VHH binders against p49116. Designs and how they scored, part 40

Target 1, 238 residues: p49116
Amino acid sequence: EGPLLSDTHVTFKLTMPSPMPEYLNVHYICESASRLLFLSMHWARSIPAFQALGQDCNTSLVRACWNELFTLGLAQCAQVMSLSTILAAIVNHLQNSIQEDKLSGDRIKQVMEHIWKLQEFCNSMAKLDIDGYEYAYLKAIVLFSPDHPGLTSTSQIEKFQEKAQMELQDYVQKTYSEDTYRLARILVRLPALRLMSSNITEELFFTGLIGNVSIDSIIPYILKMETAEYNGQITGAS

## First folded at step 16 (VHH)

Design N90
Fold by OpenDDE, fold request of step 18:
Structure N90 (fold): chain B 238 residues (1-238), chain A 119 residues (1-119)
Amino acid sequence: as target 1 above (238 residues)
Amino acid sequence: QLQLVESGGGLVQAGGSLRLSCTASGNDYAMGWFRQGPGKEREFVASISRSSSYTYYADSVKGRFTISRDNAKNTLYLQMNSLKSEDTAVYYCAADQFGRYRAPNYDYWGKGTRVTVSS
């Protein structure tokens, strides 16, 4: 059958919008986030096992885990994105809304806690010095999660997840043989992803571009988008 | 793409100390030191992760050498203490693009700096 992932799936390079504004406005944040979202979904699409599940199952699967994939992407691309600066900018924008009394106290707390959880997760991943191979396998494990409601082909999804886990284990054992507990340290970070609200993530990163359109509703279109179209967006050729 | 420039090499007496530096054009890499002595193959010396959370040393230099980095300055260091004649070599800085502090192969290499330890 062959491995679930190949070397082609390890490369994960995000290109930030240019030029970077002096003030990180909502548009820049949303554009950056959109590029990461597209990159993450097209990464998933490039996996043969993912393709084998069929279009309907693929769409359902991505709908279920896009927030987790996106968050792993944030962690992986935190340096190039200047994620801490982006999050600070988001907080500043929220402060304006707070001053204008547009948000309830409870909502403010929820949003601020979510931002904290995002930052904490990314910091923890940075501290673990997760490498590109490990990120690829972690994303695969998250992608092929059989425990989401409403999924079809759950047995096959579970098989793919197990394969991802096994390959990760083999990789870590081979690469970091002196660190016996590295695999466990990495895997115990995954539960933190499910503490995060997809709705809040969507509101923080995507409200400026898609308005009332949900990420859930555009996922099928992103998955059907040609690679050339995506590349055109990155290079500004469109 | 990534440029690495080593410095700090020179002549030192056995038992002496020397600190090597490697200036990088970026800091989003796991990095390491290698060396090649006369008539010998290039060998691993030490490596450090991007956040400095993890370090690894060859057995031959454990307890004597310390690898560190300053990401704000994009600089890698190798503090070499209790130097021996067998430490004589050209020392190379290397970086891995995938962030592996135990990379099997490194992608970027400096030109090296010569360290000579006299008896």
Scores: ipSAE 0.881, ipTM 0.947, lowest interface PAE 0.4, mean pLDDT 93
Fold by ESMFold2, fold request of step 18:
Structure N90 (fold): chain B 238 residues (1-238), chain A 119 residues (1-119)
Amino acid sequence: as target 1 above (238 residues)
Amino acid sequence: QLQLVESGGGLVQAGGSLRLSCTASGNDYAMGWFRQGPGKEREFVASISRSSSYTYYADSVKGRFTISRDNAKNTLYLQMNSLKSEDTAVYYCAADQFGRYRAPNYDYWGKGTRVTVSS
């Protein structure tokens, strides 16, 4: 009964650490990424359908899809984050590490390929001018994925995903009625999210924040944090 | 809070051309132009997506008006050619915070710039 998402779920306002340093450093990148991660998790938590699944199922869903939600968040917030500048700084750091023989060639190759895939994904989303409503529905489709191993309530998760798909379809048809192929063009971008490695995302954006503890392990705590509490944790100087 | 400032309005003879500008305090928005003629309701003129990949025009201005933007300058443009007396209106710059180039409602509006087309 009622829509899966409402207009309150479309707002996705990322605030960046201030001030932006003259040269980007690991602390600025990690704080920025942490803010996006928390915003993405709390966005998911705010959805009534997500709340209805129960705490264990919710935690399992987010553990399974956090990297895809994070990647959609990067694409959506690429301009406010200055993501291209962040990625350029990371590339320069990797080039310097080659010069100093500090990283294995295999790691560098894997990381550079991931950066290229991420840049291409974000560019394709920008070229399609994916709007805030479309991002909200895409995130819901990714969140309510019944395919992940170990999930319970998969029948209900599948029903929520189908509802997100139907609402996206209805939205696109109503809003962009002149563009018959827009839905198809949007949906063909989703498989690229499965190519994004959570391991490499942690290395690019979260190095040093959690002392080699995976994002997977802290998700239950992020989901329980109050919005005001995590704002205090993130906005504090470090 | 996004701020929008239009400029470039004025008096022009029918058949002439005029370019409107709208300076914004940011560029991460889908944007559009609207107008309100004497005694008329405000009506859609043209819109453009954040990347400029998509534009849309009201039927009454297709082929005569061109919307464009320069994101480096945070500026939206409306090039108006072959102007007619019915184009006389206050022209408003508008922006949608959700990036919809076909937004049903816009969130931010300028104060408008007046265009008068004389014969």
Scores: ipSAE 0.733, ipTM 0.892, lowest interface PAE 1.0, mean pLDDT 87
Fold by OpenDDE, look of step 17:
Structure N90 (fold): chain B 238 residues (1-238), chain A 119 residues (1-119)
Amino acid sequence: as target 1 above (238 residues)
Amino acid sequence: QLQLVESGGGLVQAGGSLRLSCTASGNDYAMGWFRQGPGKEREFVASISRSSSYTYYADSVKGRFTISRDNAKNTLYLQMNSLKSEDTAVYYCAADQFGRYRAPNYDYWGKGTRVTVSS
């Protein structure tokens, strides 16, 4: 059996909306996030093992882990996105809502903590200098997680996850042979993804564009979207 | 496409020091230094990760050379101390698009700067 991932799965190029506004408005943030989401979903779709699970199982997997995939994408694309600037802008927008008493104190705390967790995670990944191959395998490990409720074909999903883990191990040992604990340092970051709320992520990055529509509800449509159509949307939005 | 421009090469006496610079058109890359001496193959010298968290050196230069970078200036450096005649070479700056400071192959290369160590 061939490898789970190929070199084609390592490339992860996010194209930002153009031009960048002087002030990062909600629309720009949401558009940027949407592009990342689409890129992440289509990345998953490009994996043969993902297709082998069938459409129903595929959709269920993505619904279960889209927040984690998206977060890994944020970390990976933090430089090109100017993520720190985006997060600062989000905080500024939230401050306006706070001044208008639109949010409870508890909710404000939750949202701020979530933003902190996102920033901390991305900073930690940057500090570890995670490379494109490692990101690809980490995303695969997250994608093929069998421990989400309601999944079918869990044995096969587990097999794919194990394969991703083994390939990552082999890659790290080969590439970073002098750093015997690199794999452990990388993998220990994954639990942080499970502590992040998908609802808050959705509110912060997508509410301006999607409105009352949930990410969960649009995932099937994204997965069915043609690559050419996706590329056309990117070009049209520029 | 990333552009890399080396500078700082020259003539130096054995035991002397020299600092090389490499200006890049971007900073989101793992970067490294290579060198090619007369009649020799190009060889690895040192590499540094994107955030500078990790560095790696060839055994031949360990303890004498220091690789560093300033991402705000998009510049890579190689501080070379205790230079030897065998360090004479054209030194090249290189970058990996996947962020691997231990990349097997680098995607972008400078034109090189010549370092000559005299006895």
Scores: ipSAE 0.869, ipTM 0.940, lowest interface PAE 0.5, mean pLDDT 93
Fold by OpenDDE, fold request of step 18:
Structure N90 (fold): chain B 238 residues (1-238), chain A 119 residues (1-119)
Amino acid sequence: as target 1 above (238 residues)
Amino acid sequence: QLQLVESGGGLVQAGGSLRLSCTASGNDYAMGWFRQGPGKEREFVASISRSSSYTYYADSVKGRFTISRDNAKNTLYLQMNSLKSEDTAVYYCAADQFGRYRAPNYDYWGKGTRVTVSS
């Protein structure tokens, strides 16, 4: 078999809504997040190995790992997104809710901790200066994770994950040969992704746009969406 | 497309110092310096990651040159100390779109700035 990823899978360009408002409102945040989510899922779709798993397995995989993929996407696109500004805006919106006494103390703590974890993760990735190739392989590793409950074709998924890991190893060894421990340094960041709640992520980034519809419920539709349709939405909004 | 503009080149005495600058139209790139001396091929000088966390130097300039960047100013720097005649070259700024401070090839290049070290 050929490589799991090609150079076409390395490009991961997020287009932000334009113009950026003076005040980052909930709609802007949700739109930005939605674009990233769509981009991430369409990226997954572009991988031949992913296509080979079939529609049902693909849907199950994305449902299991969308939060991790999204978080990696946040880290990768942090600069273009002005992620720190977005997170600050989210905090400001939360402060308004707090003033209105709409949230319990425990819930506030949970949400604030989640925001902190997101920021910390993205900062850590920035400090490591993870490049586009490394992000592509890391996303593949989390995408083809066989240890999620309810998955079918786990042997094949495991095979793809191993292939992603091997290709990453080869890439890092070739590109950063002077840094013997870079691979390990990168991989040890992956566990942090599973510390993050998908429910809280969904609430922070998607509640204003999706309403009462869950990310889980829309994943099949996103995966069936034509790339041209997605691109049209981006160009129409710009 | 990213634009890179080098400056700071000039004539300097052997043993002297010079500081080069490269102004970029963006800052989301790993960047590096290359040079091409008279009758020589273009060679790697130094590179720096996007966050400046990582730097790399050619053996010929290690200990004498320092690469740095100011992302707020979208500017790359090369501090050159203890200059030698063999450092005479046109110095080029380069950037990698994938953020590789050890990129095999760079996507964007400046027009270069000339450094002449006299004996």
Scores: ipSAE 0.882, ipTM 0.946, lowest interface PAE 0.4, mean pLDDT 93
Fold by ESMFold2, fold request of step 18:
Structure N90 (fold): chain B 238 residues (1-238), chain A 119 residues (1-119)
Amino acid sequence: as target 1 above (238 residues)
Amino acid sequence: QLQLVESGGGLVQAGGSLRLSCTASGNDYAMGWFRQGPGKEREFVASISRSSSYTYYADSVKGRFTISRDNAKNTLYLQMNSLKSEDTAVYYCAADQFGRYRAPNYDYWGKGTRVTVSS
């Protein structure tokens, strides 16, 4: 019965595909996003409390929250990903689709509003200078959310979420003792994650996947995949 | 990994001013200044968050020193005013990979720049 997270869960190092192309393309964006998704799923898998819930509950939890974890990952890794550059490239592609009449105006407006919300979320997190420990606890709070429909073991999930909340509180009070309002400022950012659409995230970042397999469908395979298998897939595919 | 190179140290009269610089190979870090005086342990001076939204100072330098950064140039600064003889030290630039502007320890360190305050 140790803490929910250890220092090993704070490390979250994203490696980008090399080299970064002069003109960003769908394949670079999709590979970058896939690396972040893999990192996020394996981060969740590494948590003893997550492991203790059992395989069926694990898969259900990740299916329910993968977009929120992914969005937190985008904010945490925004600089190494050059996320603002990626989003600008996506906007340019959308503008080209308007000129060629490939998408409806209403759909483009919906996607552009989502991009704006994502940019504002990432900017707000950057301005707060959310640190790696805080991100780890925020991701745990999101992961162990008992409020998603269709989950079992919700009592245990709720207990783990409460533990993550307590550990975040203790961490912030210890580390930033001079900043009385930091915990409150951090927590008020979380509701914005529920405004992010998984369908639009798939369209923005994962349309380069061969076929039309949804992220929801591949989550059980990603959770089972070893890091060596994933690295072999990346290197063998290039 | 991250490389940190301090510059701007030198000899300054008491009451004078000096500006230290630290050139980094990246800017996605919370950063700080430390110093080690003759016969003393290394001590915290000041720190700044990745975005510059937050700064923190040791009581001994508060009001006299100002930490700042220019992320476009990957450069950290320490403006030191009203210098005292006890400010004589080797000053070190440091960075925390987890982005904690109140880090209990730092992961990357420069080799230091010497500041001597004559009286």
Scores: ipSAE 0.740, ipTM 0.893, lowest interface PAE 0.9, mean pLDDT 88

Design N90
Fold by ESMFold2, fold request of step 18:
Structure N90 (fold): chain B 238 residues (1-238), chain A 119 residues (1-119)
Amino acid sequence: as target 1 above (238 residues)
Amino acid sequence: QLQLVESGGGLVQAGGSLRLSCTASGNDYAMGWFRQGPGKEREFVASISRSSSYTYYADSVKGRFTISRDNAKNTLYLQMNSLKSEDTAVYYCAADQFGRYRAPNYDYWGKGTRVTVSS
């Protein structure tokens, strides 16, 4: 059985398409986001507890939590991705002239509020200086969430989540022993993830991906992907 | 591979002040200062988180030294005031790749800058 996560699960290295273009475009944003999504899914796949749940449960679990996991990845990699620049470019584009008949004023308001919430979440995580170990445990807590509707094996998922919480607690107490409230400050950030819309995330970051197919429909294929093919997806983007 | 280059060391009178700088090739790290005095082991001086929200100091320098950083310039600073002869050491900047401002060890190290406090 052993610990839920080991040091090999702490490494979370996102590589961006290089060079960064002078003018951000939908292709760069989608490629960058796809790399983060693939990195996040294969991070989850590498966890022995996740592997133990079986393929059908794995797929159901990731479908339920992919947006929260992706959002944690955005916060963790915000500097590498230049996320604030990406979001500012999207906001400017929306404000300056993209008025489509199919994009209502109500939808524009929803998208702008979501961008604001995302930006505030990432800023709050940066202000707390969440470290790579803490992010790994937070992602595990989010991944093994038994509360999503439609999941099976929720008792086992709950046990894994409790183990992730215990390991985070032990880590924080060991590493930041003089900061007795650090764990609480970190954990109170997690509810904001449930406010993030997977629909809007797809619109912001995955426009034009494979004929506008939803992310939850491609998750089974990403999870079955061979490690060599996965590495080619990260490396061979262009 | 992160590169760290310290500067600002030199000779200073006891009671004086000196400011050390460390230029980094990136800024997405928790960082710290260490020192090694003559015939002594390397010891922790101060650390700072990526955002500067958290700082931590060795008891021997608390109230006299201030750690800070300018992430736009990828530069770490150590302002040293009320210097004592016991502060004479080679000062090293260090960085933790996982962003731990209380890291048990650091992954990247500069080559150091010498500070000599004359009596």
Scores: ipSAE 0.700, ipTM 0.874, lowest interface PAE 0.9, mean pLDDT 87

